# VH-VL binders against c7peq0: the designs that were tried, part 1

Scores and structures below are computed, not measured.

Target 1, 252 residues: c7peq0
Amino acid sequence: MHNKIYNSFIDRKAKGIKSFAVLIDPDKVNPADIADLAAKCTAAKVDYIFLGGSLVITNHLDECVQQFKTLCDIPVVLFPGSPSQVSRYADALLYLSVISGRNPELLIGQHVLSAPAVKKSGLEVISTGYVLIDGGAPTTVSYISNTTPIPSDKDDIAMCTAMAGEMLGMKVVFMDAGSGARKPITESMISRVASQVSAPIIVGGGIRDAEKAYLNCKAGADIIVVGNAIEKETSLIKEMADAVHAAAPVLK
Structure headers, positions and changes below count from the first letter of each chain, unless a header shows other numbers; antibody chains are not in Kabat numbers.
ipSAE, averaged over its two directions, is called F for ESMFold2-Fast, E for ESMFold2 and O for OpenDDE. V2 adds 0.75 times the mean of E and O to 0.25 times the DockQ between the complexes of E and O.
[cut] marks letters that were taken out.

## First folded at step 1 (VH-VL)

Design a1 (framework fv_roconkibart)
Fold by ESMFold2-Fast, scan of step 1:
Structure a1 (fold): chain C 252 residues (1-252), chain A 120 residues (1-120), chain B 112 residues (1-112)
Amino acid sequence: as target 1 above (252 residues)
Amino acid sequence: QVQLVQSGAEVKKPGASVKVSCKASGYTFTSYAMNWMRQAPGQGLEWMGWINTNTGNPTYADKFQGRVTFTLDTSISTAYMELSRLRSDDTAVYYCARDYYGSGSYFDYWGQGTLVTVSS
Amino acid sequence: DVVMTQSPLSLPVTLGQPASISCRSSQSLLHSSGYNYLHWYLQKPGQSPQLLIYLGSNRASGVPDRFSGSGSGTDFTLKISRVEAEDVGVYYCMQALQTPYTFGQGTKLEIK
């Protein structure tokens, strides 16, 4: 009952269907532009809207969630950068544990602080093993997390980290190069992780074009997340969604 | 738009080394791996190995391990294959081909080939 | 090593007729991702090989609809629904599930 969004991840993965998510930072989006953005996401058949960011300075997450929920039928999933990024109006929460690092606050500390509010919200909670990969540039998330990312060429470390997260009960694996990454995660790393885990794999950071989104899906990603490139060029929403959806097998 | 251009034909004596180049254009060089294959006259295709263009890490087929070296010059989008201690049965056309890192490893673009003849 | 076996090795066909090439692997090419790591290439006389079909059944960019790939695990087939003169050449299947990547012996298609 409380696993509608997670069940959609699992069911789509089982069918070989690839999903595209648009990441929107409530602090960066102009409220006047949300209607147009929601319409573009709907027209492009975007599968999920991820709302969140590493910093939320203005307290208007609820407003942003409600606007998307009113204007389109696409599920809204929270991608929180802090315990304050909780809205009961969303469909689900990615409950991130940064398993690639050794910061106890990001492994469990912040979760202890947020748990009462999350429980009261009634949100579907999706435990998420968050694996930060070096994107070649400092990002807000790397500064905020105060944790060392896995080097971009250490495929086996990423693989073992994801496996450990799955064995510890994380429902999904999120591989992230971070917002503003100079380079995206390699297909080699995605493939190695995909070869050893059954959990849905979300991949994001540094993805700037439809070809890379497609290649990441072919490597084994189940959900592609794009934020920074979409902020710069919204026409990419349709191009990337089409490429991701085209990566699904035709025959079963 | 995507092109892989290889160096010209070489004639070498047994025991010598040969270095074949493969210059890429029309795409981001470091986003795709480079594979190397060869084809002896009248025979089929044989895989030699690949190199990760982002990390520089090569993987060699066991048959060629110790004789072949893959290198890169990312400043000019060029991959190199050097084969040492040449024998007459190394006479072949050598190909480079673009590959996706672990995404099924299919070769969507190939170089034109470089004929290497090993004769006394 | 994974052994790739093609049949037939020589395929004379009449222009406009269908053609079919079989490729068998010594072990399953089905990856844990759900994809078959089996690809088909065509080498036209005097040219480099070119990609026809990747991951078992996906047609490469620019490849005509008359080409199709099917199969899973150890048995794969490349079909040409209506052979044209430009289809002459040697067809190779390749497995990319594990290193070393290996090719079939090649099937030479000729117009009679």
Scores: ipSAE 0.000, ipTM 0.406, lowest interface PAE 18.1, mean pLDDT 85

Design a10 (framework fv_roconkibart)
Fold by ESMFold2-Fast, scan of step 1:
Structure a10 (fold): chain C 252 residues (1-252), chain A 122 residues (1-122), chain B 112 residues (1-112)
Amino acid sequence: as target 1 above (252 residues)
Amino acid sequence: QVQLVQSGAEVKKPGASVKVSCKASGYTFSDYYMNWMRQAPGQGLEWMGWINPDSGGTTYADKFQGRVTFTLDTSISTAYMELSRLRSDDTAVYYCARDEGIAVAGTYFDYWGQGTLVTVSS
Amino acid sequence: DVVMTQSPLSLPVTLGQPASISCRSSQSLVHSSGDTYLHWYLQKPGQSPQLLIYKVSNRDSGVPDRFSGSGSGTDFTLKISRVEAEDVGVYYCMQGTHWPPTFGQGTKLEIK
């Protein structure tokens, strides 16, 4: 497999460039709206389109991937609801291991079952240490994972979990408050994790405005993912992309 | 053994509609995309679109958008292509073809139906 | 759409002699996975197209070893080491890297 998308994460992080990803749930997007959404993402210079959004199986994934691939040049990265459900038309797959929990099925079990199909897909596979943080509301991820999220104020537990994932070979750390989170992950926790982890850090869940996206980048996030706020108000795409991009250091 | 068997030749008048069937056997129907192509007499191959038998989702080539409809009957592993508002230049052999697999990268057609000749004349 | 250009369009060949067909794409066919989705099909007179070579150089099941594919990026070749009577037909290259999939215009191979 080629590491083109992962190499873009590493290269951008090395240059201090911050990336913005729009998370789209194929089951929730109206197919008639995809062309408008793709145009808005292109105009806002969105860096990645993440398709999936939770540990929920969707039957519209292939159609959605192909529509985005034909309508814009932004890389499409799968954020799968199930490790077994992939679209070969995407550019890469975030292969999530829920390392914040103790469910062996989500640590490795489901991956064992999906590995042959994932390999046959030819997709670039990006091993991802997924760290679920308490966002103040039960989420689809917390129900499906049958695991307790890390408390929102336990920065050191999140830090140690991310470090362990990196030491076990995970290429990327994903800190997620989950879809429907009432509160986003704190700058304190992001900073604590970033201080000990060299892998690219993706942060998502509960981010509702450009200021928070900017502050998360300043705290050490490399990629900001926004879903719920964008679904409700697509005008936020440009505001958040601009804020994320502005967080990169000024080079003289 | 994988087989795709299409319905027989059709003769239609301009303005009519035609519906071609493609019955699959020898594999799990929902695991592979079904694509439709056509070939006018003495011409090359033209892709019309695909249908995903697992989801029912369709993609149509721009040229055919609004005139073609792909449907399924999963209980009998059969895909259908319906082309409306027929013109004389729609005269062609229409093929169904199986894509390697829903979960594999890129695409190519490993098995083809035998073809259905649709003649449009007044 | 990716434009696929074949040459020659007409290829008369003496039985037992080699034959070669060229295919060029308007843009690179290397997929993000590193694979190249360039394939060759043969359409014999009165028959549907059949797969010969997939992903540049892999022979499909039952395809004789006298057929070989090569190339990279945008420039590809199909070679037949010794043409036999059953090889008569129209050869098409096809790309599956970019949507929509597109075909070359076809090369008609005939025995002289």
Scores: ipSAE 0.000, ipTM 0.421, lowest interface PAE 16.7, mean pLDDT 85

Design a11 (framework fv_roconkibart)
Fold by ESMFold2-Fast, scan of step 1:
Structure a11 (fold): chain C 252 residues (1-252), chain A 122 residues (1-122), chain B 112 residues (1-112)
Amino acid sequence: as target 1 above (252 residues)
Amino acid sequence: QVQLVQSGAEVKKPGASVKVSCKASGYTFTEYAMNWMRQAPGQGLEWMGWINTYSGNPTYADKFQGRVTFTLDTSISTAYMELSRLRSDDTAVYYCARVDYDILTGYYLDYWGQGTLVTVSS
Amino acid sequence: DVVMTQSPLSLPVTLGQPASISCRSSQSLLHSSGKTYLHWYLQKPGQSPQLLIYEVSSRFSGVPDRFSGSGSGTDFTLKISRVEAEDVGVYYCMQGIHYPLTFGQGTKLEIK
């Protein structure tokens, strides 16, 4: 397979360039609104569109992926909540292993079942150590994952979990409080993880304003993912993208 | 029978604005995006942008940003294109054409209006 | 912007003979789905453009079998197996994968 998307993560991180991703739940977006959303993402210079969610009820994923791919040049990366959320039309798949929990199905079991379909899809596969952090409220993610989130103040547990994932060969670390989280992951936790991990770090969940996105980048996040806040207020796309991009070491 | 019927030819002076209409029939208006193109005399086709017919949200090509406005009147299944601060090089035939929202694979323009000639002369 | 280049720009053809038009894109039009978003339109004199072929090789409804499209990546061809009087006009290729949508310069097919 090609490694174009993963190589973009690595190259941007090496240059100190911060990336902004918009998370779209195919089941929540109206297909008629996708073109406007794609245009806003393009104008704001959004770096990645993450498609997926904890629960996908219909075959809406393929349609949604195709619409974004047709209407903009931004890479589309699948963020699947289950093995059934695979679309060959995307640019890459974040192959999530929920390393924060002790559910063997989420560590490897579901991957064994999905591997033939993933290989047949021809997608670029990016092995991802998914670290679920307590966002202060039950989310679809925590419910579906059938696993306990790491407490929001246990920086050391999150750090050790991410380190173990990297040492086991995970290409990317994803720290997620969940799309419906009441509170985002703290800068202290992000900083602690970043101090011990060389892999690109994706941070998402509970991020509601540009300042928090900026501070997370300053703490060591490489890619900021926002979903819930954007669903409620699309004007935030440009504000957050600008803040993330401004966190680069050299500003011009 | 899908039809897109545009308003008639217009002659404008430099600096004026023009508003072209495109009335759709034979399908559910809000299920297809409306795109706008133009063609200067003896020249090729140039894409200007499109409008989401459900939400009313427009997207403009960079060249036209700030001078063109796309609007809708969904009660009569009509899309509008208004181009302001007209110059002589805006003389062209302007076309509307639709794209299917449900299947945006390929993004092809399947049905076109008959065109509206806009002449900008001093 | 994706630049679409057609050749020839002028195509005089004898009635009943075959005709061929080439289109080249400045970057690949291959989508990750395996489909290629290259489309062909015909503009007859005094008329609006009409869709002929979409996604490289699929004929639009009502388009006769004498029209065929082929190609991959960046190089595409539209062929007419035997030209009829009704085929006179300007042919345009278009890419539908990258914003802004872009067209070739057009190929004018004329009977000689």
Scores: ipSAE 0.000, ipTM 0.398, lowest interface PAE 19.2, mean pLDDT 84

Design a2 (framework fv_roconkibart)
Fold by ESMFold2-Fast, scan of step 1:
Structure a2 (fold): chain C 252 residues (1-252), chain A 121 residues (1-121), chain B 112 residues (1-112)
Amino acid sequence: as target 1 above (252 residues)
Amino acid sequence: QVQLVQSGAEVKKPGASVKVSCKASGYTFTDYYMNWMRQAPGQGLEWMGWINPNSGGTTYADKFQGRVTFTLDTSISTAYMELSRLRSDDTAVYYCARGYYDSSGYEFDYWGQGTLVTVSS
Amino acid sequence: DVVMTQSPLSLPVTLGQPASISCRSSQSLVHSSGNTYLHWYLQKPGQSPQLLIYKVSNRFSGVPDRFSGSGSGTDFTLKISRVEAEDVGVYYCMQGTHWPYTFGQGTKLEIK
């Protein structure tokens, strides 16, 4: 197994370079729109394409991964709703443990069942401490995870959860308000988490404009992931990518 | 069109190692798994393992684990299979073959022409 | 490992007559996705194997329509409706559902 994608997270973080990821749900995207979407991501210099969704069918996932790999050179990282949602064509898998909750299936149980298949796939595996934050409304993520999200104003609980995940050996921290969130994670919470962990920090959910993406980067996020807003308005891809990249101390 | 071209025949002594190359053309090298198989004289086909050119990840069949190494040179769309500590019963034609692999399926759609490796005193 | 058993191992046929090869697996080849990863290959004398049929019944590009595959679960069949001289060779079934991938022992098709 190579650590190419994880090494890119670590190297970019060390240099203060901020990354932008576009989240695509294979179940929701129209196959006819993928070529246009891939072209827009390439033109905007998107750093990663995250593919995933809570109810993804395996044949749709593989088709979607193959289309993006054919149409552009942007790394494809799986953001699965279940540890069993894998495609061998992807560059890496975020192996999510929902550490903000107390559901043993999402902490380790489903991982035990999927581990042999994941290992035999040869896919790069990135252990990920997934911290679900209350986005002001039930989301598909909160419903499917069957766990209580951390309240949006409890910065120290999020901080301690992320620290515990890092100490348990997780390579990255993913702070997520969920794709349908009414409000994004606060800069205050991001700053508090960033002050105590060295792992790359991915932040997503409820980010609707370039200013918020920029402020999240300044607060300490290393990778910004956006899904729902760009599904509604693809012109946001360039605006958000530019804002994220502008937060870096060095030019890409 | 898709083509896999392998290196030429090799004659080796027991205990030596052999490295076979497989150069791909006609498709994006990183989009398909590269599988390795062998066929001893008068015998059937035996799968040795695969390498994922996108990630560099490898899977080896238990029989070959520890003796075989798969590597890549993506700049020239070439995969390599190195087999060490050769024995007389390693005499076989070695094949590379492209594999379509999704999360649920596999196929060997295009094969190299084969490389005869003879292990003889 | 999944054992793939072919029958017959030797198949002499008269030109223009039909031919049939059976392949049985020691366990089900149905994947959780609903797909069955059973493929058929032909190795002509002195050549590398070539794909004929993939996922039980799908004919690969350039393969004549006289070739067809069928079956489910653990029992599969390759049929040639009218054997031609160019069909001489060894036929292999292969499973891709379970690690490691395994091949049948091969069926040698010869003209009488």
Scores: ipSAE 0.000, ipTM 0.422, lowest interface PAE 15.5, mean pLDDT 85

Design a3 (framework fv_roconkibart)
Fold by ESMFold2-Fast, scan of step 1:
Structure a3 (fold): chain C 252 residues (1-252), chain A 119 residues (1-119), chain B 112 residues (1-112)
Amino acid sequence: as target 1 above (252 residues)
Amino acid sequence: QVQLVQSGAEVKKPGASVKVSCKASGYTFTNYGMNWMRQAPGQGLEWMGWINTYTGEPTYADKFQGRVTFTLDTSISTAYMELSRLRSDDTAVYYCAREGYDYEAFDIWGQGTLVTVSS
Amino acid sequence: DVVMTQSPLSLPVTLGQPASISCRSSQSLVYSEGNTYLHWYLQKPGQSPQLLIYKVSNRDSGVPDRFSGSGSGTDFTLKISRVEAEDVGVYYCMQGTHLPLTFGQGTKLEIK
């Protein structure tokens, strides 16, 4: 097990470099479209491909990972919705603990069940404090996780939750409004969390335009994740990536 | 008391560089971004860019990209603006101002630093 | 870039009379979360700008209640119900919604 991907998060954060990740659900993507999608991600200089979803119910993960790894050089990071979402061909695994909720299965239970398989896979494991924020509408994540999200205006609760996760040894904080969110996470909440947490901060959910992606980076997000908007308009990949990268002028 | 105190007036020749400091006190330095503005004699305010005080990451307005550098010394709660390759039309009062990361507004401003560029 | 247009640019006012300044943006200033990042600043002669109104209508701490802000989308107004001698200076609107941040050209309020 190595720390290549986690080290890239830390090194980029230290240099003020902002990263853009495209979230792809293996169960929703048509295999025939993967080559075009990989080409678009490469042309746009996407930094990470996040593979997974809250409802990956069929096992196409290995095939999807292998296709992306064959077609492009962008690191593939697993964003698992269940213990079955483990592929040894990926570069890393975000090992999510839903610290915003009080469901013991999502805090540690499912991890106990998946640990032997994860260890055997040889994957780089990145412990991730997952903080679910209310996006103004129920999401797939809130339904299947059986947890209540933090209210969108409770910046201090989100901040304290992220701090606790970091103090408990989690390497990364993931703030997520979830797929289908009506309202993205506010810059106020992101900046509150960023002011007290040194770990890389991933922000996703409800981000529909390049301006919001840029402002989230200005507020303190280190990695911006977009899924639903990209599924509707793949031209947004370039616009979003450009906006995120523009928030790191040192790379111009 | 929350305040921003800037360094004193500077007189520079064309082609030189100037470095202006902005020292913060009375609040947690990293909780607010620092913005830089300038105002030429008799003219309006122009935004130059900002720096994220938590991450140290600067963002520059396109007009100043390549000539301006924003840096921090968090141990003394101080932000710096360095402008290089000075021209006569860079003569202006330069201001720092703090901003909440949710873009609330520039609620506290430095007193300004007059930079005069003349032969 | 978002262009901020103020009118009038010169505003002579008699003490005790009301004053009104208009600010128009070339694009909507409503952000995705519903906030409108339009702010008003006053620069008194020889001084740094100071915040008066933030997010359209909120008075900054210590700002007298004779100052009020209103508007939506692209059209905004700053009103002074009763001008006092200390109100002399240049008023600027500023948008914080779109990068780069931009200011109006300024309105000079003078006592006639």
Scores: ipSAE 0.000, ipTM 0.402, lowest interface PAE 17.5, mean pLDDT 85

Design a4 (framework fv_roconkibart)
Fold by ESMFold2-Fast, scan of step 1:
Structure a4 (fold): chain C 252 residues (1-252), chain A 119 residues (1-119), chain B 112 residues (1-112)
Amino acid sequence: as target 1 above (252 residues)
Amino acid sequence: QVQLVQSGAEVKKPGASVKVSCKASGYTFTSYDMNWMRQAPGQGLEWMGWINPNSGDTTYADKFQGRVTFTLDTSISTAYMELSRLRSDDTAVYYCARDLWSGYYPDYWGQGTLVTVSS
Amino acid sequence: DVVMTQSPLSLPVTLGQPASISCRSSQSLLHSSGDTYLHWYLQKPGQSPQLLIYEVSNRFSGVPDRFSGSGSGTDFTLKISRVEAEDVGVYYCMQGIHLPYTFGQGTKLEIK
């Protein structure tokens, strides 16, 4: 159904269940490795596969989506870096508006260009307030978006930005330091955002170990997304997933 | 100024339950987690868990799991800690304390509630 | 659980003299972000604990500049440059990086 994936975000958040997503760049993954990667994600009980990247220089998206859909039952959610990153075979699309910046193309312009194709695709569309946070290094996102990230220590700016996104009707808040980040988003910033918004909060960028994934969940993140660390060492998938799932509150 | 005001001292029999309240003022109640700690007479501090007043989510220390319940009444900015099946070694001063997510530390503490369990 | 060990447990000090308390953790308290989740509390007789130092070296609001914290990894120190009568009480170190939060056993500072 059209709201299946979004409803899973809401339902899991309401139950205090934390979710783990693996971010895969279709242009960086070797197609011969997808079966092994899908098997590892399944064994680790990964909750979502995010497909996409800030820069797609070769078009392998449709094939990659179809391979994951054939090889495992984990929902595939598109994390697009451009209007060309749309595949009707995915389960949902994070329709990113970069609300942390002032580039009108990333606030609405690119959406106008992609809307006919997105509607025709029949994809579940999840409006997403994307908040880019300074991770200490230039990322593909910062170069391509041509926007200034929020400084890593400006918790109130991130909080107010996320609140505005929610009030404008965005279903999800995505806090991202970028895949090449040298430092992840602080627990302080996640907590300040979580204290003021009810929307599911996705946190990614610079998360290199299970401890940080766990602490981000304790701070209020609902979905942890990891790409770069997993790309370098796929055995981390199980450790990260376990840490995220362990962060759920203990009920009587 | 931030202030946490706890309910008064309680005397309970073994096997009974006790419910301690903690009323917050001087800040946005839902923006900070509430910790619960205890201190037996003449002993050190022991963390019991915390509650997120925005979501209602709780985390309990293993030692207290199954016996303690944290609840909220956000309309009056009040947190509650209920401890059941009381034993004599539960005699302690119980504290609520606001948690600042930055650095994960309790910053402001309530005055404490002495719970005495005696037969 | 992370074990926090304080030394000394009893610290008699002459008014106006410096005092130093050590805290060791069984595991590193350094987070990958660069922050170290080590904090110091003072519990004055008959009162609730009050925060003195957070994240190793930062003085909490209203805490006099005679208090300072230092250290890294697993070894930390709280220093009082000149002890005042108001400084009497039990000092606790605490770690907040791993659940459950754990405290040192306490250091009782008394004026001799």
Scores: ipSAE 0.000, ipTM 0.393, lowest interface PAE 19.2, mean pLDDT 85

Design a5 (framework fv_roconkibart)
Fold by ESMFold2-Fast, scan of step 1:
Structure a5 (fold): chain C 252 residues (1-252), chain A 118 residues (1-118), chain B 112 residues (1-112)
Amino acid sequence: as target 1 above (252 residues)
Amino acid sequence: QVQLVQSGAEVKKPGASVKVSCKASGYTFTGYYMNWMRQAPGQGLEWMGWINPYSGGTTYADKFQGRVTFTLDTSISTAYMELSRLRSDDTAVYYCAKDSYYEGMDVWGQGTLVTVSS
Amino acid sequence: DVVMTQSPLSLPVTLGQPASISCRSSQSLLYSSGYNYLHWYLQKPGQSPQLLIYLGSNRASGVPDRFSGSGSGTDFTLKISRVEAEDVGVYYCMQALETPLTFGQGTKLEIK
């Protein structure tokens, strides 16, 4: 059962079921608001809660994970911005290698430093080929220090990068325009990547409405991640979850 | 098998209204926009509008605004197009078609002939 | 509205010969994604339209490889490398970039 969360990604993808994840930054959420947020996620049938942020957090991670685990049954998956974003209370960790860039620290260096703590935590580790796409926002650059994102219109570079990550043994591909992205990843790019990889494809960054979430699923995304828009307007949780769940493949 | 089945031919008098049904099967009904088109005898295709079955939101082409109404019954995976105040120039075959977004309109209904005559 | 103009409107061809249909848009159909939101449909006599080509150049499932689409922005072409009897019908281009969705006038292909 060490691959419970990863197996859910694979099983849902095989069945054509689309998944919706809410990204929550522990440093931005008030603990008093977590119960309401958890209730909204439960009512909306949110599939995963991704916890993490682009900045190094200030010891709020464990508290936040434990609160969500107490208040709802939705799996909690860590989406770390740094090696310090590890909590043994979570269900899984997306172990991000930034394969879109050429910074050795983000490809393997930081992983070497975090590996003993990650192993000791007992967390399910999901090796993740993280493909950073230019979202037009400064926060994307600051999150991935010294890493150049793939230009938003270079579909084949993103496709080849994702293929390489899969061939190198990464279990999932995460296409991210970054926290606070001004523009989301195009359906064209998602479709190109989806045409060549079998791994589950997570898409996030800049998704602000249900229609875009739906179109990304139609293009081939398996899991849609939304954070910034939901932080500003939590009523979007149900609207986006419904759109994602409605984007099932057509049987011919 | 993915298919759209439309209601049968109608003959109406000028000033009447007609309601055409389009029953979907073989796919998630709420997952795809439903387009409505018409084609007058010997003429080309004309887009009337679409409905988002997830939200119920509609977009009508300007020519039909005020006369056409798209509705849904999601419990039976059926979309409806009602055209009111019929004129003889509304005589046409009316089509529904599933919108597969980047893949175009991949599935079409068989068409419903509406004849408006005095 | 985006105006779609097809040429020719009548296309008599000899069996086995190639055929070509032009479609021009009053504005660019190339989106920031790199996709051209231009689709081609065929309506055979007495039948509903069927999708042939989507996003300018992609063949729909089950469409023979003798059909191909090309072009970008405002000028698009549908080519049939070798016309067969089953290809008789009216061909329509359609823009799907913005509402209202608009069709060309149609090109009637007939065997002469």
Scores: ipSAE 0.000, ipTM 0.413, lowest interface PAE 16.5, mean pLDDT 85

